# Ledger of designs, part 10: VHH binders against tRNA dimethylallyltransferase (miaA)

Target 1, 307 residues: tRNA dimethylallyltransferase (miaA), of Elusimicrobium minutum (b2kdr9)
Amino acid sequence: MTIIIAGPTAGGKTDLALNLAKLIGGEVVSVDSRQVYKYLTVGTAKPEGEYKNGVYNVDGVNYHLVDFLDLDKTYNTGSFTADASNTAYNINKKGKTAIFAGGTGMYMQSYFGGMDVLPKADQALRAQLADIADKEGKQSLHKMLSEADPESAALIPSGNLHRVMRALEIFKLTGKKASELRTNGFADISQNNFMVYIEWDKEELNKRIEIRTQGMFGGMLKETQDMLAKGYTRNSPGLRSLGYAEVIDFIEGKKTKPEALERIVILTRQYAKRQRTWFARYKNMYKADGSALNAEQILAEYAAWKK

## First folded at step 1 (VHH)

Design r11 (framework vhh_rezetamig_d1)
Fold by ESMFold2-Fast, scan of step 1:
Structure r11 (fold): chain B 307 residues (1-307), chain A 120 residues (1-120)
Amino acid sequence: as target 1 above (307 residues)
Amino acid sequence: QLQLQESGPGLVKPSETLSLTCTVSGGSISSGDYYWGWIRQPPGKGLEWIGHISYSGSTYYNPSLENRVTISVDTSKNQFSLKLSSVTAADTAVYYCARELDYWGFEDYRGQGTLVTVSS
């Protein structure tokens, strides 16, 4: 049993997810590439919480996939999919509903769309395929791809040896055609999942972003100063999260506070626009009015969706 | 129309970090649902996919390289970058940046390539 809550940054996803979780006794799984980082609470809009029994807890609700990653580490779709699968399994094992909430659309697509992490390169297989190309020419590999996956062969030129080899590798290691994975890897996840999208008027969202950014600056400044004091830098993956470079520029005297705030607002508005474009590809979402969010109404819609 | 151009040092010492930047012109990294990736070709060998990044910052790496690779994006400069740590002579290759159509790394545009030699 799963509910998905999506929407733009500053859209109210966290509050909606927490209120839903309280109503049904569920737990929240964050779908956010920024909230995974330790120490960066304010600038990532991570909800204020405390650890209870080794789990991050927000006002009585277990909140998963936040606050666990060192700032020097990267986090990707494969890591998210593995962690989300394990987390959802454990939530469901307790008889509870997992509420997935966030704005990182590719993470949602990877997990719910059933996209597998790319199989690891098989060096022996690659060496074998490279040897065939060396002895018989690149056309020999393209012919093998044409026989195994004619759709991929039509899209990949014979001279693009790596793409031909990769498509063959996917087929040989998984039994699945790369062309089928291309078509189905971006399946409309709203068809098989109750998926809520929080909609906002552009001007209203832009005002929310401005207010939020102003309110976050002091906390981001404190967090950034502490992280720099601990030896992290502007090149640490966690500090490359949206807004922190601008805070560092302020600390280093390269920007005034108004200049830093203005830049963060612009970047955040651009991110929200990209999120809107991404989520527009899902055709069966329940669209919730951001200015009138009601967790009880969302539950009623979920009950109706379940037939 | 759309053009991708690699830049970075042509010579890197063993054990150091290789750093390359791709500048995109004639199009925006932040528009559409494309991936922006890196591939390389060692002398006399085939192409090897390194990894890519979505416009939202989600990264996917070749498992054989994932412990050494970081790909990042700077939408304000319309650029994306590759860092490859702890390089050896085996990392000598022509490095290409590319726009990729999907999660699997299939490309429609590629840069001209830049030779990086790992040597003392």
Scores: ipSAE 0.006, ipTM 0.256, lowest interface PAE 9.7, mean pLDDT 84

Design r12 (framework vhh_rezetamig_d1)
Fold by ESMFold2-Fast, scan of step 1:
Structure r12 (fold): chain B 307 residues (1-307), chain A 122 residues (1-122)
Amino acid sequence: as target 1 above (307 residues)
Amino acid sequence: QLQLQESGPGLVKPSETLSLTCTVSGGSISSSSYYWGWIRQPPGKGLEWIGHIYYSGDTYYNPSLENRVTISVDTSKNQFSLKLSSVTAADTAVYYCARQSPEELYEWFDYRGQGTLVTVSS
């Protein structure tokens, strides 16, 4: 069996997942593109754990898909789906429940929804769109997407040229919006899975993010200095995790500590907003109040969902 | 300008090894931070991911196929290949080679070859 816990960064997903795992004898599978990296614990908000029998263990609970990837390696939805499938299989083989917990929505969609059948890239069209971006700026393409597919435009930042071009390409090649094909072509994963979303008041979440970021800085600084000493750079995939570029800028004298902290807070709040927008697409989630999280209540809701 | 093209035998006998090559043009495997992989579609069924490889040689396979699949890369020829051993009639499918962005994407691949039909029969 499977339970999915989703929510914004700083939302309390880890504590809820651990408490649920203890109640049902389950294990946690992290759905997080950054916690996979070794050595980066504080800035990725990886739960503090220790290895037991070769498995990362957090307060008595096995915690999977964290702390295994070297910083020079890339991780993506395909890698996650393969690793998650193998991990869930092994958890179920032990007669245990897999609790998937995280905020990387595309990883959840890829694993639980499967692959979608979309048109192949069109070289001539991509060249035309690239020319528009070069001459008129990437915001011009985002404006075109806003007119053709406003739902996709709301989900895709204007700075992500690749994703904007892909959504436009789908529309121009098929006459159908990428947002419609995403809705019609692949499963709403909340329809067939017990999926919890942790909701917070915006101002309360923003305060949590600021407090957390201030508390993390010293640990991130130590981690970053250690990684740079080992020969990793700002271009190492692991160090592209949110906040580490700002810490590197501080180390290099390009930012003061207050400037680095302010930037990390802004980026983290933007990430939380994008997570909220992403998860709003799922229509059958159980909404949990972040200020009053109760694992026993979530378990009762799961039992009712199963009938 | 990026194009991927599958090549290999269209007929494979049961119990033998299916071998396909993907030729990449208009882009370089070795200078990219992308994964390169294989997906298939049996007649009348949905897509199934087989596996992918990074130019360094690191591989990731579908657990259901892991014991039978090998993906390799030849950066000097700008090619990558699939070997699937001990084939049966269930392995009959259209096979596609594809590129996967390291970024979190909604879809696994946005660049795919045109596909090649492989029939497993005597």
Scores: ipSAE 0.005, ipTM 0.323, lowest interface PAE 10.3, mean pLDDT 85

Design r2 (framework vhh_rezetamig_d1)
Fold by ESMFold2-Fast, scan of step 1:
Structure r2 (fold): chain B 307 residues (1-307), chain A 122 residues (1-122)
Amino acid sequence: as target 1 above (307 residues)
Amino acid sequence: QLQLQESGPGLVKPSETLSLTCTVSGGSISSGDYYWGWIRQPPGKGLEWIGHIYYSGDTYYNPSLENRVTISVDTSKNQFSLKLSSVTAADTAVYYCAREDSYWDEGYFDYRGQGTLVTVSS
């Protein structure tokens, strides 16, 4: 059993995930490329927690894939996929639901969509298909695709010979439909998973980002000073998290506090826009109003989704 | 006979910038049907998509790597390149360049280089 909660930075994902976990006795798996870092809590918006039996715990809820990585280390999609697989397996083995919550879209896509490599082009097969198109017309190949992979044929116009040939090539070489491999590789993960997206009005989200950034600055300043004192630098992977370079510029006298805050706000709004663009590719999400989040309502929707 | 071939150093020191180039032969990089991208596989782990570039110069990067990654294209040389800054031992991987179908989603590729092992150590 798995639930996915996605949405923009400052959108309320953490609180929704925690409330949902409490209702169902579930555990949270963070989908966030920055909350993995130790020492950086305020600027990464890591939920406040404590270790219980070796597991990070937030208000009675086990919260996985946060607070484990040294600032000199990088974290990547492959590492996330491996760690998330092990974590979800252990949660499910206990009979609990894993609630994936975050805004790092590529991590979600990698884990839920899988990494599937399409076959290399076969020049002999392509020449054969091109010959058929030349002698019998493009419609002949499209008819062949309609029989082999109706879903791809519905998406690809008959006049697009290159796309039709590629979809046929995939089918002929693998015995698998291009439409199915697309789903396993990089496709709409919301088709096969209960996925919530937290929606916000642009102006309201921008106000939330500004308020949050103002509230975070003091904590980020202390964290940054502590890390620099330990020998970390602006080039340490952890300190390349959004906002910390601007805090370092303030410490070094290159920016005033208002200039640093303004830049962090701009970068955070750009990040939220990138997240909105990424998640727009998922067509079967349950869309939750950020201004009226209700975990009990989400649970009811999940029950209905399961049929 | 489209072929992609990676080139660059097999050993990079921590904190330095990794630079790799992909040379495309047997076909043109100037095509609206494809993106040209980079993927990597650390030892014992799955594939990680790094990013891609359209022949016009438009890029999209994996958000987890975005602040460290630059992909560029040189259509006159039929090449595209990856720069990954501030490397650590975690960046040790086999790096592949790949042709990605722009009609599908990122990561759907039909041609891939043979891969080049990059080790990050002192």
Scores: ipSAE 0.006, ipTM 0.383, lowest interface PAE 9.8, mean pLDDT 84

Design r3 (framework vhh_rezetamig_d1)
Fold by ESMFold2-Fast, scan of step 1:
Structure r3 (fold): chain B 307 residues (1-307), chain A 122 residues (1-122)
Amino acid sequence: as target 1 above (307 residues)
Amino acid sequence: QLQLQESGPGLVKPSETLSLTCTVSGGSISSSSYYWGWIRQPPGKGLEWIGHIYDSGSTYYNPSLENRVTISVDTSKNQFSLKLSSVTAADTAVYYCARDYEEDWYSGMDVRGQGTLVTVSS
């Protein structure tokens, strides 16, 4: 059995997931591309925990897919899907509910909806399509797309050649329409899963992001200094996590503290907006008010959903 | 490791030409048929594709901008550039240079710069 808790950064997902897990004796699986990294706790908003019986434990709740990856390593949708599959299998084998909580929408879609079936770029085909556009005019590719995939052609302006070429590339490589793969490969995972989305008023969320960022700076500074002392750099995959480049700029004298904080806030607000846009595609979510989160109410909604 | 970095003025007067450069490091711009392009995000709006260029020099522009846009590539400097002429307040945006998507165009760009804010104001 599975419950999904989604929402923007700074939205309260962790506390809701922990409270739900305590009510049902469940375990949490983090859906977050940054909390996987060791040593980076404050800047990734990783919940504070301790290892118990070899498992990261937060206030009595087992919390999976956090704090295991070295900063020199990359993590992607394929890695997440494999790890999440094994983790959920083991949780469910124990007769427990797996609560997936996070804001990395691509990871959720990859695991629950199978997004990784889309073909990679084909350079020879792209060169061929570019040559056609160059010789026959920029509208020629859109005409080809209109014939192959009318729905994609209706949504993609003829002058957006990047998107037109990608849609044609998908059709030519798979024989399937990008519109169908977008819809089916990006299946509405909320149709088959109890999925909660934590909603916030934009201004309230922006205020929460600003307060959180100010509170996190000191801890991020300490973490960053420790990592640089160990030989990691701004090019280490883990240190490319949101906010750490700005902290490095501060350490190197390239930004003042107010400049670093302002940039982190801007980037975090942009990330929250991207998350809101991403999750808007799911039409069957239970929408929870971020200012009035109640785990017992969510549990009642879950019970009703199962009927 | 491939990195893209925008550079250019943060303030441009109406009717002037906006000029931005993207510096590519950790990889060669001339070794592939990847698209190297520019996108922008005006305040409170979504991302807007401006145009892209191949290492061959072939260019493709957003039709709403094509009379004002020039994208060029300098493989000897491992750079590509954007010129947007006759700017107005509507051109105020964060500008990003980017390489195309690795797997899925809906998930963002494979590689992009940090973005640079350009304000058009007198």
Scores: ipSAE 0.000, ipTM 0.159, lowest interface PAE 12.2, mean pLDDT 82

Design r4 (framework vhh_rezetamig_d1)
Fold by ESMFold2-Fast, scan of step 1:
Structure r4 (fold): chain B 307 residues (1-307), chain A 122 residues (1-122)
Amino acid sequence: as target 1 above (307 residues)
Amino acid sequence: QLQLQESGPGLVKPSETLSLTCTVSGGSISSDSYYWGWIRQPPGKGLEWIGHISYSGSTYYNPSLENRVTISVDTSKNQFSLKLSSVTAADTAVYYCARGEYDFWSEDYDYRGQGTLVTVSS
């Protein structure tokens, strides 16, 4: 059995998930692209925990898919889907409920909807593909696409180099054909799952983001200094997590502390807005008031939903 | 708020070069998330893609126009430009500058300027 808790950053998802898990004897599976990284706890809003019997444990609750990935590694929807499937299987095998909690909507959609999500642009790969087109002609890239993804090649004219490059980029970065991804319609995962969305008034959420960011800065600074001392850089995948580039700019004297904080707040508010836009796609969510979260009420709604 | 604005002559003589500039405000032309392009609509016809330029400076042109088209970028002015050589009456159209996002599969643009009418006549 599964419960999904979604909502914007700073919305109270972690506390709600922990309280629900305690009520039902469940376990939490994090749906967060940043909390997977080791060493980055404060800036990723990873709950403070300790390892018990080889499992990350937060206040008596097993908390999965956090704190396992080195900062030099990337994590994607395919990795999440495989890890989440194994984790949920093991939780359910113990007769427990898996509570999925997070704000990374693409991961949630990939796992519950069976949909892969498109990778972000890769500048180095695009430069390589552009060089091939320049030296060997546009037809050479279309031939590469025909070999990798014949269906996409049939739909994309050879002269549309941008589309050809994008389809090749998807294949090279994911190992999956763009044509396979395009045959998948958007599945409303809230139709078949008990899914809670934590709603906030914009002004109140913005205040929460500002307060949280102020409180996080010292911890992020220590984490960043420790990671730089270990040889990681601003280009390390883990340190590309939201807010850490601004902390590095502060360390390097490129930003004052107020400038770094202001930029982190702006980026976090933009992220929250993107999360709100993403989750608006789901039409059958139970909407919980962020200012009045009650785990026992959510559990009652779940019991009613599963009848 | 992102705003794109076309500028350039509204009248061009046959055989001359049509030159247009797009000024971008409220966003950076150097962003690696976007490409910047030109589309046109001749009177009574649909939209026709002319070409675009990536953040890296790589250019991509409509094959039917590629021998006459040059798109360039000036990051210091936050502008990009179109040059279309050897124009004829068939090049009479409303010209739009536009921004596209790299996650889009089509040449659909998420922002366009208001358009500028260019008439080719003697």
Scores: ipSAE 0.000, ipTM 0.160, lowest interface PAE 14.2, mean pLDDT 83

Design r5 (framework vhh_rezetamig_d1)
Fold by ESMFold2-Fast, scan of step 1:
Structure r5 (fold): chain B 307 residues (1-307), chain A 125 residues (1-125)
Amino acid sequence: as target 1 above (307 residues)
Amino acid sequence: QLQLQESGPGLVKPSETLSLTCTVSGGSISSSEYYWGWIRQPPGKGLEWIGHIYYSGSTYYNPSLENRVTISVDTSKNQFSLKLSSVTAADTAVYYCARLDEEYYDSWGDAFDIRGQGTLVTVSS
């Protein structure tokens, strides 16, 4: 079984995921493009943990897909999807619930929606469909599409043979309707998964971001100095994580501490706005009030959703 | 409700130019907040960024492809297009058009917040 916890940066996702994991004996899978990096804990908001039996552990909870990547390496949706598949398989094999928690919306969409894995052209199938069109007319293929995927058939004229064939090809090869991919080109992952979104008032979230950023600066400064001493640079992929360039500018005398903090706050607020826009596309999320989070209540909602 | 849709031939002959167009609906391409770009996924491989364009016409290309790639924008039609010249079998891939927010990103996959469904382009004789 799987639970998804999404929300903006500084929204309380980590604490909610940990509390849920403790209640159900689950494990957390981080959905975050930055927490994968070693050494960068404070600035990536990676929960502070320790290795127990070879696994990163946060207050008794196994926390996956954090703290494994060298700062010179890049990480992308393809890497995340492969790693997440293996991790979820192993968690479920142990009879435990995998709790996916994070704010990197593209990673969630790639893994749960299979967005990056559209079927390649099947030449034999296309030849069969072309033969049907030649012998029975284009209308025959459109009728097949109307029966398999009526929403796509309503949008695609019968005369547009290429689009009719592609929609049928998607259905025949995957069992998924092309219409499921029409809205912004994505499947609605909240339709088939218990997905929680932590909602915040914009001004309240902005205040949380400002307070968090101020509290993080000292730790980020130490981390950045340690990484530069090891030979990493501002061009190292890991140090391109939000806020570290500004800390490097401070170290190099290019920015004062207030200037660095102000820039980090601005960038973080912009990131939160993009996350809110991204997650607004999912129509079947359970929306949790960030100011009144209750793990027991969310567990009750999950139990009801499963029935 | 922003939507992106690729269009163009699904088959291209070796040495010729691949041409694709992306139509944007439900929103304006003339936005100062975003770039508009192309990414592709060859069979069995990860996503590869091709390039992107700002509505003003400023372009940014993958260095490995830059001598073969041209991206253009037509704000009057709310469209942007890709031309990839001198194609080979290695250019066979699913091609996606996408909206790109470059203010904060770690990889091209992280930066693309809206994509089209993708269109398969096969390079064969």
Scores: ipSAE 0.000, ipTM 0.170, lowest interface PAE 12.5, mean pLDDT 83

Design r6 (framework vhh_rezetamig_d1)
Fold by ESMFold2-Fast, scan of step 1:
Structure r6 (fold): chain B 307 residues (1-307), chain A 123 residues (1-123)
Amino acid sequence: as target 1 above (307 residues)
Amino acid sequence: QLQLQESGPGLVKPSETLSLTCTVSGDSISSSSYYWGWIRQPPGKGLEWIGHIYYSGSTYYNPSLENRVTISVDTSKNQFSLKLSSVTAADTAVYYCARHDYEDWSTEYFDYRGQGTLVTVSS
């Protein structure tokens, strides 16, 4: 089975997930668009860990989907869904519970709601499909699509080779039809999953964000200086993570430290508000008081939910 | 080399529907690596995220606007569009189309943006 822990940035999701994992012998899967990046630990609030048997490990708990992506690479919903599916499969195969913890709502909706289960482009497969089109004509690929995904074939003209190839690529790599992934609505993922949302009073959360930002600045500064020395820039995808542009502005003399800190706090509060708005769409979450988080209580609620 | 260009009317009457199109050149919109979206900046205010779309047709809207917003994609034309219904003077803004680096719906995470088009809602 799976457990989902959601909540705003600075909300205590990591500590709750680690404590739960220890109680049930589970493993954590990070649902965070920032923690995937190497080198950016402090500013992304990545938990401190070490590699054990090739897996990032935090105080005895395997912590997946962190610390693997170069700063010049992007990470998206499709990449997350593919990686999360693989990771959850391997955790479940060991007879363990996967605990999904994070604040990137789009990633949670993609994986649990199935809306964006799209793989990264596979260049070898695309080359194979292009070769078929060259030798047997575009109609041959469209016929293959008609057999695999009749609804997509009805919507995609045979002459649109790129769209036909992509729909086939999706099917061949995932076993899922591209037509099933075209949705303008969101499944309420809290209806069929045990989902915890960590709630905070707005003023208390804002205070936590301010304190956290002050404590993170020195570490972010060191990380940013190291990355710039390696040749990364403010345009590197990883350094577009919330707060790092402000640190770069400080390094370049464009902002004072108080100005940089104030801007990071404002942006982080805006992000937390957007997370609160996102997660309000889920109607069957167990709401945990952020000021009184108790992993044993969450486990009891999970046990009751399973009945 | 990638360029995004907004097109649509500069003046819309209250209660009508605003329609904008973004034309993407230099790269294909049929990429699993990016979302394509709309953001706006009202006079004297900050950027506001409107919504974004995946090339598969999956849409994600700002909850404050979701009852009035429709975003659609036409991969054959390498375009995506915005319809915002029942407009009022509060919808007066510079509208930008954008490519999102991350699958996060935060307005801070876009790596390419069009030059913007001013839309005035006035009788």
Scores: ipSAE 0.000, ipTM 0.184, lowest interface PAE 13.5, mean pLDDT 83

Design r7 (framework vhh_rezetamig_d1)
Fold by ESMFold2-Fast, scan of step 1:
Structure r7 (fold): chain B 307 residues (1-307), chain A 122 residues (1-122)
Amino acid sequence: as target 1 above (307 residues)
Amino acid sequence: QLQLQESGPGLVKPSETLSLTCTVSGGSISSSSYYWGWIRQPPGKGLEWIGHIYYSGSTYYNPSLENRVTISVDTSKNQFSLKLSSVTAADTAVYYCARHKYSSGWLPFDYRGQGTLVTVSS
């Protein structure tokens, strides 16, 4: 059994997930591209925890996929999918429920919707396909796609040369039809999963972001100073996390504190808007009022969903 | 300070229903931070979790007992209760009421009553 909790930054996802985990004896799997990093707690909104029996533990709840990655390392959808699969398997093996909570929509889609490894663009092959289009017309490429992958040909108009070329490229390089591969955007993951989305009024959320940012600045400043003292830089992947470049600018005298705070607020609001746009694609989510979150009510909704 | 006290009959006949009540003093049961539950210890054996309840009424039961167990809460009296049906000699144990921080856990608990011995015999 799996429960998904999604929503915008500053929306209360962590507190809801922790309270729900306590109610059902579950464990939380973080769906967050930044909380994976060690040392960065305040600016990534990683819940404050401690290690118990080798596992990051937040107020009695095991909290997975946080605090394990060095700041010089990158993390992506492939890394997340592999780690999440192993983590969920281990949680379920011991008879517990995995609660996936976060705002990184691409990670949720990749894990729950599935994704095959796609080949990188082949410039020589693309040049050959472009030459065919120039000499024989775009419909010639579409005919080739119809013969190789009729399902993709039905979905991709002949005039969309780049999409036709990509589908042919996939087939020619892998021997697999693009229509047979699972990629982000192919499945509404809310159809097959109990998925909660925490909704906020735009202005109410904007106020929460502003207050949160003000409260986070001091902690981010200390974290950033400690990381720079250890030899990390603004180019370290972990320090590219939202807000840390602005804190570095403050430390280096390039921004005043009000300027740094204003920029962090703007970037955070833009991130929240991108999250809202992403999650709007899912049509079967249970929408929870952010101003009236209650884990007991969410559990009741889950019981109603599965009957 | 917070105190939990069990009450109920010390002797129950086989096939009957065991009913116990826990009275909470020095704190409110209507807390979103905690769960309220029952644990027992048969003579010569370890602790066995029975189940617990959130103040809203949501219940979590040990699967081995769930067909016989009902836990209820009365927030107006600051009490919660256990009913265990169709009892046998195997249900003879010291019964404790407890406060839990985790929804599925029975260890750890931060407060428990002193325990009440329940003997099933005729």
Scores: ipSAE 0.000, ipTM 0.094, lowest interface PAE 21.5, mean pLDDT 83

